# VHH binders against Probable 2-keto-3-deoxyxylonate dehydratase (xacE): the designs that were tried, part 35

Target 1, 289 residues: Probable 2-keto-3-deoxyxylonate dehydratase (xacE), of Haloferax volcanii (d4gp28)
Amino acid sequence: MHYHQLAVSGERRLTASRDSTTYDLTSADADLRTFGDLARVASIARTSVDRLAAELTEDADVVDDAFVDRHATVPVDAEEIWAAGVTYQISEQAREEESSMPDMYFDVYDADRPEVFFKATPSRTVEPGDAIGVRGDSEWDVPEPELGIVLRRGEIVGYTVGNDVSSRSIEGENPLYLPQAKVYDRCCSIGPCVVTPEDVEDPHELEMSMTIERDGEVIYDDATNTSEMVRSCDELVSYFTRHNTVPELAVILTGTSLVPEQPFDLQEGDHVDITIEGIGTLSNSVTTV
Short names: E, the ipSAE of ESMFold2; O, the ipSAE of OpenDDE; V2, 0.75 times the mean of E and O plus 0.25 times the DockQ between their complexes.

## First folded at step 23 (VHH; framework vhh_nb_b201)

Design xi (at its last look DockQ between E and O 0.84; V2 from the best seeds 0.83)
Fold by ESMFold2, look of step 23:
Formats: structure tokens, sequence, C-alpha cells
Structure xi (fold): chain B 289 residues (1-289), chain A 120 residues (1-120)
């Protein structure tokens, strides 16, 4: 199923979508208000999230897509969002030229240990429909569309869409500035929903696309497929959880090959749509922070 | 330190009732989900019931309509009222707690268990 977390008149609600129908699960059970609430009960009861949700739909109110869209927030209350880099296959021409990327990044690309880094707290993460940020002291910024892995207690419970907004100029100045290039106000968005693994079949066979509009015109439109990832979701999770006490709820963004090149520069007023097959579309406007 | 102590088990005839209690200490009881599990001889431990922080309850299909979980936060105690008992309910019953704190959820606390035997 597809799960959305909503804010309705100051109250949190959880919806589940099955077979083109969306159910307000909170209407059937006032203690199930977030995806984390549902996942906890399913874990304790040793049943699946989807089976528990399906039982609740018998007593749940039905809501339409407009209601969900109007009230959607982040799809999971992840205490930490982490991200991975250098995870997609590079082009044949880039490989042949070897000078198309910094030597350090080539080294991590071939290494056993993947690049995995901290990305965001809840306070730096914006919900669907809200504005992602480009930092005021950056001269070159890009959105980074990524498949997101949703974890509970270190185990995969679903997938979502993420935007790993980045300063290319700060990162390019010195690799040690990566934290400042990645972590700042409004640096991340996730959504629109969490999709459970039963509905995704293979997270490494999903089309991913991004469009960027400026002044009503499409200025970027490209696509890739998660099959181009050279690191698996399981591998990334393993390096996140090894020797590391993780929060109950977390998201790992898995990298991308869809990074606009110069002369493109993300600007205030732009609108970014990221779509991943089987999950949905994450939409954000852009502001300067 | 952190402790759960079950009581109220015993021998009962089929069709009868028992009420199990589980007293908690060493943690803020009202901030935990409380659950009962059971294990019959030669079988795996199975879920029976849970009551979440907000009071909602969930049951295994095998006990729905016969068992009721409840909690008394003032006494730091969770209960399992077992009615219409059947011989298949014979097991050691364990209470357990799971926290809601994001970084300490993995403090899974188990009691020592109490034997329930249902004779025909």
Amino acid sequence: as target 1 above (289 residues)
Amino acid sequence: QVQLQESGGGLVQAGGSLRLSCAASGFTFSDYAMAWYRQAPGKEREFVAVIVRGGSTYYADSVKGRFTISRDNAKNTVYLQMNSLKPEDTAVYYCAAEGYEPYYYGMDVWGQGTQVTVSS
C-alpha cells in the first residue's frame, strides 16, 4: 500500500491507499496517526504493515486525492535522514576520459565502503509542496532526485522519493566542506508517501525522472532508472546501521545520476518535480535561505 | 533496574477465567506500549495482545473476543483478563514493554513469565 501522513486542523492523520481508494486509518483508530505508529503495532503483533492497515479499512472513512494532496506532510517522521553518494553507474564516455571526475570520488567509487553521510534533521526537511532551499552564500546549486529507503529499527519498511538539495560550488571548493554543502535550512524534502516493499517488487528497477520549471517553462527534463545503481539498498543500509545506534525511524537517500550540469543553476522561484515509478511525485518550489 | 513481574497464573477448568497482572518498575510506565505473549510447550512464543500508550488495543485472532488487555498507569500495571479459556490457551504468559523514545526503542523488557494451565 501507499501511506500518507496528513496535518488536518492541527491534528495528524494517517491514510492508506489500496486499489485506487484512500482510507483515513486514524478515523478507525485514533492512536494510529503516523506511519511509525502503524509500523510499531505491526512489529509487536508480528504481522505486516499492510495486513494491519487492511483490517482497519473496514471501519475507516474514505477520502479523495484532493484532500490528501491538500494536507500532505512528510510521509514518515524520520529523526535522521542520511544520504549516499557515488552510487550510480557513470557513462562510458566519462569512464574513458577518467578526468571527468575528481580522483577522490573515483577512489570511493571503487572502494568497498560506500559514501554515506548525514543529510538532515526534521527541522531542515520540507514537506511536499513547500520550498526547498538554496543557501545564500552558494553560487551553484542543484536538486538531486533520489530513491529513499524508509527504515524502522534499522529494517527496511518502505520507500519514498527524496531531494538531496546541494551546493555544487561549496562541495567543489573542498571535499571537506561536504557537510555545509548538504546540511542547511530546507536542504531536503521527502515524499509524497511511503510505499511498502510488497508494492515495489524490485527497488532496483524503477524509472526516476525530474523536471524543473522556471517562469512557466520546462528548463530541465531527464530520466534514469534505479537499475543503474552500483550499490544495493541492502548494502547502504548495512553501512548505515553497522556499529551505529540508529533512531527508530530514518530515511537513507540512495544517490542519483540526474544532476543538472552547468550552465544550469537552481534559482529562487524554480519548481522541481521528481517522479519515481510506483511511488509518486515529490514537488517543491525553491527559495533562498 | 528495569523489571516486569507477572502474577495471576494457575490451573483453571475449560470455560473458566483468569486475570494476569504484570507490575512494572524502573521505567516511566505510561510512555511504553505493553504486550502479552505466550509460549506453549514445544511451540514458538506467539503474540497475544498489546495496549499502546494512548490506550488502543490489538489482539491475536486466536484470542479476540475472549481476552482483554488493560493498563493502570497509576499502579504501573498491565492486565490480561482471560475468559472462556480453552485447553489450547495453556502456556507460559510473558509481559513485555516497548518504548516510544526514538533512540531507546530497542529496550525490549520481558517478564519472567507465569504458567496458565487449562484442563478439560
Scores: ipSAE 0.780, ipTM 0.930, lowest interface PAE 0.8, mean pLDDT 91
Fold by OpenDDE, look of step 23:
Structure xi (fold): chain B 289 residues (1-289), chain A 120 residues (1-120)
Amino acid sequence: as target 1 above (289 residues)
Amino acid sequence: QVQLQESGGGLVQAGGSLRLSCAASGFTFSDYAMAWYRQAPGKEREFVAVIVRGGSTYYADSVKGRFTISRDNAKNTVYLQMNSLKPEDTAVYYCAAEGYEPYYYGMDVWGQGTQVTVSS
């Protein structure tokens, strides 16, 4: 099922969509306000999220999709969002253009250990429809469309769309500046919903596209497939959880293969749409931070 | 010290009733979901019921309509009212608590269990 978190008049609600029908699960159980709430109960009850949700739909109000679209917020309250780099071959190529030390990335590409780095806190993560940020002290910024893995206590409970907005200029200046290139105000967005693994047949066979609009004109339009990823979701999760106490809810962004070529630079006023097959479209405007 | 202590188990005839109690200590009871599990001889531990912080309850299909989970935060106690007991309900019943803290795994606290035996 597809799960949306809503903010309606200051109240949080959880919806589940199945077979073109959307159910307000919170109407069935007022204590289920978030995806995390549902996932927690499912875990305790030793059942799947979808099974529990399906049972709740019997007592849930039906809501229209337009209502969901108007009120949808961040689809999961992840305490930590992490990301992976150099997970696509195209990323390796991009590093040759970006960095004075491209060999560092090549070494990672060929290594057993992937590049996994901290990306965002809740306060740095923007909801669908809100503005992602580009750093004011950065001359070159790009969106990075990525598949997001939703984890509860280190276990995969769903997938979402993510945008790993990055300063290529800062990262390119020195790899040691990665935290500054990746972690800043409004540096990350996820959404529009969480889709459970039951409805994502293969996370490594999903079409992904990104469109960027500026002044009403499409200035970027390209697509890829998660099959081009050289790291598996399980591998990334393994390294993320290895020797690491992870939060109850976390998201791992799996890297990108859609990189606008220079002289492209993400600018305030741009609009970014990222679509992943079977999940949906994450839309954000852009602002300078 | 964090502790859960079950009580109320025993021998009962089929169709009878028992009420289990689980007393919690050493943690903020109201911040935890409380659950009951049971394990019969030779079987895996199975979920029976849970009551979340907000008071919502969920049950295994096998006990729906017969068992009721409740909690008293003032007494740091969770209860399981078991009615219309069946021989197949025979098991060791365990109380468990799961916190809402971000960095804790699994059921945070388990009791030692209490034996429930239902005779035919």
Scores: ipSAE 0.880, ipTM 0.954, lowest interface PAE 0.5, mean pLDDT 94
ESMFold2 (binder alone), look of step 23: mean pLDDT 83; pTM 0.848

Design xj (at its last read DockQ between E and O 0.77; V2 from the best seeds 0.83)
Fold by OpenDDE, last read:
Structure xj (fold): chain B 289 residues (1-289), chain A 120 residues (1-120)
Amino acid sequence: as target 1 above (289 residues)
Amino acid sequence: QVQLQESGGGLVQAGGSLRLSCAASGFTFSDYAMAWYRQAPGKEREFVAVIVRGGSTYYADSVKGRFTISRDNAKNTVYLQMNSLKPEDTAVYYCAAEGYEPYYKGMDVWGQGTQVTVSS
């Protein structure tokens, strides 16, 4: 099922969509206001999120999709969002172009240990429809469309769309500046919903596209597939969780293969749409922070 | 010291009733979801019931309509009222607590269990 977290008149609500019908699960159980609430109960009850949600739909109000769209917020309250880099196949051509890439990136690509880094806190995570941020002290910024793995206590409970907005100029200046390149106000967005693994047949077989609009014109439009990932979701989760007490809810952004080429620079006023098959579209405007 | 202590188990005839109690200490009871699990001989531990902080309850299908979970935050106690008991309900019943804190794994606290035996 597709799960949305809503903010309605200051109250949080959780919806589940199945078979073109959307149910307000909170109407069935007032204590289920968030995806985390549902996932927690499901875990405790040793059942799947979808199974529990399905049961709740029997007593839930049906709501319009338009209503959901108007009130949707971040689909999961992840205490920590992490991301992975160098996770996609690089075309031979891209490799040649990326021959300027420091050896350290190639080393990671070939290594057992993936690049997994801290990306965002809740306050730095932007909800669908709101503006992602580009750093004011950055000369080159890009969106990074990514599949998001939703984790509850280190276990995969769903998938979402993510945008790992990044300063390429800062990162390029020195890899040691990665935290500054990646972690700043409004540096991350996830949404529009969480889709449980049951409805994501294969997270490594999903079509992904990104469009960027500026001044009413599409200035970027490209697509890829998560099948191009050279790191599995499970692998990333494994490295994320090993020797690490993870939060109850976390998200791992799995890296990107869609990078606008220079001289492209993400600018205030741009609009970024990221679509992943079976999940939905994450839309954000852009602002300078 | 964080602790859960079950009580109320025993031998009962089929169709009978028992009320289990689980007394919590060493943590803020009201901040936890409380659950009951059971493990029969030769079987895996299975979920029985949970009551979340807000008071909502969920039950295993096998006990729906027969068991009722409740909590008394003032007493730091969770209860399991078991009615219409069946021989297949025979098991060690465990109380468990799961916190809402961000950085916990699994059920945070477990009791030692209490034996429930339902005779035919």
Scores: ipSAE 0.891, ipTM 0.959, lowest interface PAE 0.5, mean pLDDT 94
Fold by ESMFold2, look of step 23:
Order: structure tokens, then sequence, then C-alpha cells
Structure xj (fold): chain B 289 residues (1-289), chain A 120 residues (1-120)
């Protein structure tokens, strides 16, 4: 199923969608208001999230997609969002054009240890429909569309869409500046929903696309496929969880090959849409922070 | 120290009733989900019932309609009322607690178990 977390008149609500119908699960059980609430009960009861939700739909109110879209918030209350880099197959042309990059970037493609780094706290994470940020002291900024792995207690419970907004100029200036290039106000968005693994047979065979609109016109439109990932979701999770006390809920963004090249520069007023097959579309406007 | 102590187990004839209790100490009881599991000889531990901090309850299909979980936050105690008992309900019953803390520590709290034996 597809799960959305909503804010409706100051109250949290959880919806589940299956077979073109969306159910307000909170209407059937007032103690199930977030995806984390549902996943906790499913874990304790040793059943799947989807089976538990299916039982609740028998008594749940039905809502339409417009209601969900109007009230959507982050799809999961992840205490930490992490991200991975250097995870997609690079083209021969791209390798030749990266000669100005530090040699250590190319070493990561050959190494056992993937690039996995801290990305965001809840306070730096933007809801669907709200504005992602470009930092005022950066000269070149890009959105980075990524498949997100949703974890509960270090185990995969679903997938979502993420935007790993980045300063390419700060990162390019010095690899030691990576945290400042990645972590700042409004640097990340996740959504619109969590899709359980039952509905995503292979997370490594999903089309991912991004469009960027400026002044009412499309200025970027491209696609890739998660089959181009050279690191598996399981491998990335293992490097996040090993030797590391994990949050109850977390998201790992898995990298991308869809990074707009110069002369493109993300600007205030732009609108970014990221779509992953089988999950949905994450939409954000852009502001300067 | 954090502890869970079960009581109320014993021998009962099929069709009978028992009430299990689990007393909690060393943590803020009202902020935890409380659950019962059971384990018969030669079988894996299985879920029986849970009551979340807001009061909603959930049951295994095998016990629905016969068992009732409840909690008394003033006494830091969770109960399992077991009615219409069957020989298949024979097991060691364990009380467990799961916190709502934002960081996973690798282990929840478990009791030592109490034996329930249902004779034909």
Amino acid sequence: as target 1 above (289 residues)
Amino acid sequence: QVQLQESGGGLVQAGGSLRLSCAASGFTFSDYAMAWYRQAPGKEREFVAVIVRGGSTYYADSVKGRFTISRDNAKNTVYLQMNSLKPEDTAVYYCAAEGYEPYYKGMDVWGQGTQVTVSS
C-alpha cells in the first residue's frame, strides 16, 4: 500500500491507499496517526504493515486524492535522514569531464565502502509542497532526486522519494566542505508517501524522473532508472546501521545520476517535480535561505 | 532497575478462565506499549496481544474474542484475561514492554514468564 501522513485542523492523520481507494486509518483507530504508529503495532504483532492496515480499512472513512494532496506532510517522522553518493553508473563522457574532481571521488567507485553521510534533521526537512532551500553563500546549487529507503529500527519498511539539495560550488571547492554543502536550512525534502516493499517488487528497477520549471516553462526534463545503481539498498543500509545506534525511524537517500549540469543553477522561484515509478511525485518550490 | 514480573499462571481445565498480571517497575509505565507473547514447548514465541499507550488493543487471530488485554497505569500493571481456554493455549506467557523513544537501543523489556497449562 501507499501511506500518507496528513495534518488536518491541527491533528495528525494516517491514510492508506490501495486499488484506487484511499482510507483514513485514523478514523478507524485514533491511536494510529503516523506511519511509525502503524509500523510499531505491526512489528509487535508480528504481522505486516499492509495486513494491519487492511483490517482497519473495513471501518475507515474514505477520502479523495485532492484531500490527501492538500494536507500531506512528511510521509514518515524520520529523526535522521542520511544520504549516499557515488552510487549510480557513470558514463564514459562523464568520467572524462570529471578530471577536475579530486582523485578520491573516483576511488569510491572501486572501494568496498560506499559514500554514506548525514543529510538532515526534521528541522531541515521540507514537506511536500513547501519550499526547498538554496543557501545564500553558494554560487551553484542543484536538486538531487533520489530513491529513499524508509527504516524502522534499522530494517527496511518502505520507500519514498527524496531531494538531496546540494551546493555544487561549496562541495567542489573542497571535499572537506561536504557537510556545509549538504546540511543547511531546508536542504532536504521527502515524500509524498511511503510505499511498502510488497508494492515495490524490486527497488532496483524503478524509473526516476525530474522536471524543473522556471517562469512557467520546463527548463529541465530528464530520467534515469534505479537499475543504474552500483550499490544495493541492502548494502547502503548495512553501512548506516553497523557500529551505529540508529533512530527508531530513518530515511536513507540512495544517490542519483540526475544532476543538472552547468549552466543550470537552481534559483528562487523554480519548481521541482521528482517522480519515482510506483511511489509518486515529490513537488517543491525553491527559496533562498 | 527495569523489571516486569508476571503472575497468575497455573493449571486450569478446558473452558476455564485465568487472569495474568504483569507488574512493571523502573520505568514510566504509561509511556510504553505493553504486550503478551506465549511459547509452547518446541514452538517459537508467538504474539498474543498488545495495548498501546493510548489504549488501543490488538490480538492474535487465535485468541480474538476469548482474551482481553488491559492496563492500570496507576498500578503499573498490565493484565491478560483469558476465557474459554483450550489445551492449545498451554504455554509460558511472557509480558513485554516497548518504549516510544526516538532512538533504538537494541532490546525491549521482557518478563521471566508464567506457565499456563490447560487440561482436557
Scores: ipSAE 0.833, ipTM 0.946, lowest interface PAE 0.6, mean pLDDT 91
ESMFold2 (binder alone), look of step 23: mean pLDDT 83; pTM 0.849
OpenDDE, look of step 23: ipSAE 0.886; ipTM 0.957
ESMFold2, fold request of step 24: ipSAE 0.783, 0.792, 0.801; ipTM 0.932, 0.935, 0.936
ESMFold2 (binder alone), fold request of step 24: mean pLDDT 83, 82, 82; pTM 0.847, 0.842, 0.846
OpenDDE, fold request of step 24: ipSAE 0.886, 0.886, 0.889; ipTM 0.957, 0.957, 0.957
ESMFold2, last read: ipSAE 0.779, 0.785, 0.802; ipTM 0.933, 0.934, 0.936
ESMFold2 (binder alone), last read: mean pLDDT 82, 83, 83; pTM 0.844, 0.849, 0.850
OpenDDE, last read: ipSAE 0.889, 0.889; ipTM 0.958, 0.957

Design xk (from xe with E101F; at its last look DockQ between E and O 0.81; V2 from the best seeds 0.00; counts 0 for: pae O 3.8 > 2, SAP .749 > .668)
Fold by ESMFold2, look of step 23:
Structure xk (fold): chain B 289 residues (1-289), chain A 119 residues (1-119)
Amino acid sequence: as target 1 above (289 residues)
Amino acid sequence: QVQLQESGGGLVQAGGSLRLSCAASGFTFSDYAMAWYRQAPGKEREFVAVIVRGGSTYYADSVKGRFTISRDNAKNTVYLQMNSLKPEDTAVYYCAAEGYFPYYGMDVWGQGTQVTVSS
C-alpha cells in the first residue's frame, strides 16, 4: 500500500491507499496517526504494515485524493536523512571524458566502501509542495532526484522519493566542503508517500524521471532507472547501520544519475517534479536561503 | 534498575482462566507500549498481545476473543486476562516494553512465567 501523513487543523492523520481507494486509518484507530505508529505496532505484532492496515480499512473513513494532497506533510517522521553518492553507472561517453572528473570520484566507484553521508534533520527537510532551497553563497546548484529507503530501527519498511539538493560549486571547490554543499536550510525534501516493499516488485527496476519548469517552460526533462545503481539498497543500509546507533525512523537517499549539466543552474522560482515508478511524484518550488 | 517482573502463571485445566501481571520499574511506564509474547518448547517466541501508549490493543489471531490485555499506568502494571485456555496455550509468557521517543532503543523484557494448560 501507499501511506500518507496528514496535518488537519492541528491533528495528525495517517492514510493508506489500496487500488484506487484511500482510507483514513486514524478514523478507525485514533492511536495510529503516523506511519511510524503503524510500523511500530506491525513490528511488535510480527506482521506486515499492509496486513495491519488492511484490517483497519473495514472501519475506516474513505477520503479522496484532493483531501490527501491538501493536507499532506512529510510521509514519515524521519529523525535523520542520510544520502549516498556515486551509486549509478556512468555512461560510455562519461568514461571517455574521464579526464574531466577528479580521480577521487572514480576511486569511490571502485571502492569497497560506498559514499554514505548525513544529509538532513527534520528542520532542514521540506514537505511536498513546499520550497526547497539553494544557498545564497552558491553559484551552481542542482536538484538530485533519488529513491529513498525508509527504515525503522535499521530495517527497510518502505520507499519514498527524495530530493538531495546540492551546491555543485561548493562541492567542486574543495572536497572538504561536502557537508556545506549538502547540509543547509531546506536542503532536502521527501515524499509524497511511503510505499511498502510488497508493492515494489524490485526497488532496482524503477523508472525515475525529473522535470524542471521555469517561467512556464519545461527546461529539463530526463529519466533514468534504478537498475543503473551499482550499489544495492541492502549494501547502503548495511554501511548506515554498522557501528552507528540509528534513530527509530530514518531515510537513506540512494543517489542519482539525473544531473543537469551546465549551463543549467537551479534558480529561485523553479518548479521541480520528481517521479519514481510505483511510488509517486514529489513536487517542490525553489527559493534562495 | 530497569526491569519487568511477570506473575500469575501456573497450572490450569483446559477451559479455565488465568490472569498474568507484569510489574514495571525503573522507567516512565506510560511512555511505553506493553506487550506479551509466549514461547512453547521447540517453537519460536510468538506475539500474543500489545497495548500502546494511547490504550489501543492488538492481538494474535490465535488468542483473539479469548485474551484481553490491559494496563494500569498508576500501578506501572500490564495485565493479560486469559480465558477459555487450551492445551496449545501452554508456554512461557514474557512481558515486554518498547519505548516511544525519546526512549527508543530502551526495550525491556521480563524473565517469563510458565503457563501450563492440562487436558
Scores: ipSAE 0.791, ipTM 0.937, lowest interface PAE 0.8, mean pLDDT 91
Fold by OpenDDE, look of step 23:
Structure xk (fold): chain B 289 residues (1-289), chain A 119 residues (1-119)
Amino acid sequence: as target 1 above (289 residues)
Amino acid sequence: QVQLQESGGGLVQAGGSLRLSCAASGFTFSDYAMAWYRQAPGKEREFVAVIVRGGSTYYADSVKGRFTISRDNAKNTVYLQMNSLKPEDTAVYYCAAEGYFPYYGMDVWGQGTQVTVSS
C-alpha cells in the first residue's frame, strides 16, 4: 500500500491507499497517526504493516485524493537520514569531473565497503512541496534524485523518493568537506509517500526521472533506472547497521545517476520534480540558505 | 533498575479463567506499549496481546475473544484476563515493554509466569 502522513489543522493523520481508494487509518484508530506508529504496532503484533492496515480499512473513513495532496507532509518521521555515494556508474564519472581527487571515488566504487554517510536530521529535512536549500557559500549545487529505503530498527519496511541536495563545489574542493557539502539547512527531502516492499516488488527495477524547471521552462529532463545501481539495497542496509546503533526509524538514500552537467547550477526559484515508478513524485522548490 | 514482574499464573482446568499481572518499575510506564507473549515447551515465543499508550489493543488470532489486555498507569501495571482457557494455552507468559520516543529500541522483558491448563 501507499502511505501518506498528513498534517490537518495541527493534527497528524495516516492514510493508506489501495485499489484507487484512500483510507484515513487514524479514523479507525486514533493511536495510529504516523507511519511509524503503524510499523511499531505491526512489529509488536508480529504482523505486516499492510495486513494491519488492511484490517483497519474496514473501520476507516474514505478520503479524497485531493485532500491527501493538500495536507501531505513528510511520509515518515525518520530520526536519521543517511545516504550512499558512488552507487551508479554515471555518478563515478560525475565525481571525476568535480573532484581534485577522483581516485578516491574510484577506489570506493571497486571496494567491498560502500560510501555511506550521514545526510540529515528531521530539522534539515523538508516535506514535499516545500523548498530544498542551496548553500549561499556554494558556487555549484545540484539535486540528486535517489531511491529511499525506509527502515524500522534496521529492517526494510518501505521505499520512498529522496533528494540528496548537494554542494558539488564544496565537495570538490576537498573530500574532507563532505559533511558541509551534504549536511546543511533544508539539504534533504523525502516523499511523497511510503510504499511497502510488497507493492514495490523489486527496488532494483524502477524507472526514475527528474525534471527541473526555471522561469516556467524545463531546463533539465532525464531518466534512469535503479537497475543500474552497483550496490543492492540489502548491501547498503547491511553496512549501515553493521556495528551501529540505528534509530527506530531511518532512511537510506541510495545514490544518484541523474546529474545535470555543468554549467548547470541549481538556483533559487527552480522547481525540481523527482519521480520513481510505483512510488510517486517528490516536488520541491529551491531556496538559498 | 528497569524491571517487569509477572504474577497470577498457575494451574487451571480447561474452560477456566486466570488473570495475569505485570508490575513495572524503573521507567516511565506511560511512555511504553505493553505486551504479553507466551512460549510453550519446544515452541518459539509468540505474540499474545498488546496495549499501546493510547489504550488501543491488538490480539493474536488464537486468543481473540477470550483474552483481554488492559493497563493501569497509576499502578504501573498491565493485565491479561484469560477466559475460556484451553490446554493449548499452556505456556510461560512474558510481559514486555516497548518504548516510544525517546526510548526507541528499548525493550524490557519479564522473567515470565507459568500457566498450565489441564484437560
Scores: ipSAE 0.032, ipTM 0.450, lowest interface PAE 3.8, mean pLDDT 92
ESMFold2 (binder alone), look of step 23: mean pLDDT 85; pTM 0.867

Design xl (from xe with E101M; at its last look DockQ between E and O 0.88; V2 from the best seeds 0.00; counts 0 for: pae O 3.5 > 2, grease 25.3 > 24.2, SAP .717 > .668)
Fold by OpenDDE, look of step 23:
Structure xl (fold): chain B 289 residues (1-289), chain A 119 residues (1-119)
Amino acid sequence: as target 1 above (289 residues)
Amino acid sequence: QVQLQESGGGLVQAGGSLRLSCAASGFTFSDYAMAWYRQAPGKEREFVAVIVRGGSTYYADSVKGRFTISRDNAKNTVYLQMNSLKPEDTAVYYCAAEGYMPYYGMDVWGQGTQVTVSS
């Protein structure tokens, strides 16, 4: 099923969509207001999220999809969002262009250990429809469309769309500046919903596209497939969780293969749409931070 | 020290009732979901019931309509009222707690209490 978290007049609600019908699960159980709530109860009850949700739909109100679209917020309350780099072949090319030390990235590409780094906190993560940020002290910024893995206690409970907005200029200046290139105000967005693994047959066989609009004109329109990933979701989760105290809810962004070529630079006023097959479209405007 | 202590188990005839209690200490009780599990001889531990922080309850199909889980946050205690008991309900019943924390790491279990239902 597809799960949306809504913010309606300051109240949080959880919806589930199945067979073109959307149910307000919170109307069936007022204590289930978030995806995390549902996942927690499902885990305790030793059942699947979808099974529990399905039971709740029996007593849930049906809601209009337009209502969901108007009120959808961050689809999961991840305490930490992490990301992976150098997970696509094309990203190596991008790294060669932005870095004076391309060998560093090649070494990671060929190594057993992937590049996994901290990306965002809740305060740095923006909801669908809100503005992602580009750093004011950065000369070159790009969106990074990525598949997001939703984890509860280190276990995959769903997938979402993510945008790993990045300063390529800062990262390219020195790899040691990665935290500053990746972690800043409004540096990340996820959404529009969480899709459970039951409805994502293969996370490594999903079409992904990104469109960037500026001044009413499409200035970027390209697509890829998650099959181009050189790292598996399970591998990334394994390296994220080993020797690590992971939060109850976390998201791992799996890297990108869609990077606009220079001289493209993300600018305030741009609009970014990222679509992943079977999940949906994450839309954000852009602002300078 | 984090601790859960079950009580109220015993021998009862089929059709009878028991009320189990689980006293919690060493953690903020109100921040945890509380659950009951049971394990019969030769079987795996199975879920029985849970009451989440907000008070909503969920039950295994096998006990729906017969068992009721409840909690008293003031007493740091969770209860399981078991009615219309059947021989197949015979098991060691365990109390468990799962926190609503940013980081997981604490799943607390009691030592269990024996429930025997005779034919």
Scores: ipSAE 0.029, ipTM 0.501, lowest interface PAE 3.5, mean pLDDT 92
Fold by ESMFold2, look of step 23:
Formats: C-alpha cells, structure tokens, sequence
Structure xl (fold): chain B 289 residues (1-289), chain A 119 residues (1-119)
C-alpha cells in the first residue's frame, strides 16, 4: 500500500491507499496517526504494515485524492535523513572525457566503503508542496532526485521520493565543505508517501524522472532508472547501521544520476517535480535561504 | 533497574479462565506499548496481544474474542484476561515493553509464566 501522513485542522491523520481507494486509518483507530504508529504495532504484532492496515479499512472512512493532496505532510517522521553519493553507474564515455568527474569521486566508485553522509533533521526537511532552499552564499545549486529508503529500527519498511538539494559551488570549492553543501535550511524534501516493499517488487528497477519549470517553461526534463545503481539498498543500510545507534525512524536517500549540468543553476521561483515509478511525485517550489 | 514480572499462570481445564499480570518498574510505564507473547515447547515465540500508550489494543487471530489485554497506569501493571482457554494455549507467556522514543533503547522482557490448559 501507499501511506500518507496528513495534517487536518491541527490533527494528524494517516491514510492508506490500495486499489485506487484511500482510507483514513485514523478514523478507524485514533491511536494510529502516523506511519510510525502503524509500523510499531505491525512490528510488535509480527505482521506486515499492509496486513494491519487492511484489517482497519473495513471500518475506515474513504477520502479522495484531492483531500490527501490538500493535507499531505512529510510521509514519515524521520528523526534523521541520511544520503548516499556516487551510487549510480556513469557511462564509459563520461569516465573517459577530459573534464569528467574529479579523481576522488572515481576512487569512491571503486572503493569498498560507499559515500554515506548525514543530510537533514526534521527542521531542515520540507513537506511536499513547500519550498526547498538554495543558499544565498552559493553560486551553483541543483536538485538531486533520489529513491529514499524508509527505515524503522534500522530495518527497511518502505520507500519514498527524496530531493537531496545541493550547493555544488561549495562542494566543488573543497570536498571538506560537503557538510555545508548538503546541510542547511530547507535542504531536503521527502514524499509524497511511503510505499511498502510489497508494492515495490524490486527497488532497483524503478524509473525515476525529474522536470524543472521556470517562468512557465520546462527547462529540464530527464529520466534514469534505479537499476543503474551500483550499490544496493541493503549495502547502504548496512553502512548506515553498522557501529551506529540509529533513530527509530530514518530515511536514506540513495543518490542519483539526474544532476543538471552547468550552466543550469536552480533559482528562486523554480518548480521541481520528481517522479519515481510505483511511488509518486514529489513537488517543491524553490526559495533562497 | 528496568524490570517486568509476570504472575498468574497455572493449570486450568479447557474452557476455563486465567488472568495474567505483569508488574513494571524502572521506567515511565505510560510511555510504553505493552505486549504479551507466548512460547510452546519447540515452537517459536508468537505474538498474543498489545496495548499501545493511547489504549488501543490488537490481538493475534488465534486469541481474538477470547483474550483481553488491559493496563492500569497507576499500578504500572498490564493484564491479560484469558477466557475460553484451549489446550493449544498452553505455553510460557512473556510480558514485553517497547518505548515511544526517537532513539530506541533495549526492549524489556519478563521471565515468563507457565500456562497449562488440560483437555
């Protein structure tokens, strides 16, 4: 199923969608208001999130897509969002071009240890439909569309869409500036929903696309597939969880090959849509922070 | 420090009733989900019932309509009322707790209490 977290008149609600029908699970059980609430009970009961939700749908109110879209918030209350880089295959031609990627990034592709880094707290994470940020002190900024792994107690419980907004000029100036290039106000968005693994046969076989509109014109439109990832979701989770006490709920963004090249520069007023097959579309406007 | 102590087990005839209790100490009881599990010899431990901090309850299919979980936050105690007992309910019953916190800690388990249902 697809799960949305909603804010309705100051009250949190959880919906589940199956077979084109969306159910307000909170209407059937007032103690199930977030995806984390549902996942906790499913874990304790040693059953799936989907089976637990399905049992509730008999007594739950039905809502339409417009209601969900009007009230959607972040799809999971992840205490930490982490991200991975250098995870998508690059073409042999791109590797051989004189002005291709810096040598240090090629070293990470060949290394045992993946690039996995801290990305955001809840306070830096933007809801679907709200504005992602570009830093006022950065000259070159890009959105980074990524498949998100949703974790509870370090275990995969679902997938979402993420935007790993990046300050490329800061990162390019010095690799040691990566934390400042990645972690700042409004640096991340996740959504629109969490989809459970049962509805995603293979997270490494999903089309991912991004469009960017500026002044009513589409200025970027491209697609890739998660099958181009050279690191598995399980491997990335392993490096996140090993030797590391992790929060109850977390998201790992898994990298991308869809990065607009210069002279593209993400600007205030742009509109970014990221779509991943089987999950949905994460939409954000852009503001300067 | 953190402790769960089960009591109330015993031998009972099929069709009878038992009430299990689990006394908790060393944590803020009202901030935890409380659960019962059971394990028959040679079998895996299985879920029986859970009561979340807001009071909602969930049951394994095998016990729905026969068992009732409840909690008394003033006494730091969770209960399992077991009615219409069947020989298949014979097991060691364990109390467990899971906290509502951003960084999960070690889950708490009791030592178990034996329930034996004779045919």
Amino acid sequence: as target 1 above (289 residues)
Amino acid sequence: QVQLQESGGGLVQAGGSLRLSCAASGFTFSDYAMAWYRQAPGKEREFVAVIVRGGSTYYADSVKGRFTISRDNAKNTVYLQMNSLKPEDTAVYYCAAEGYMPYYGMDVWGQGTQVTVSS
Scores: ipSAE 0.793, ipTM 0.936, lowest interface PAE 0.7, mean pLDDT 91
ESMFold2 (binder alone), look of step 23: mean pLDDT 84; pTM 0.860

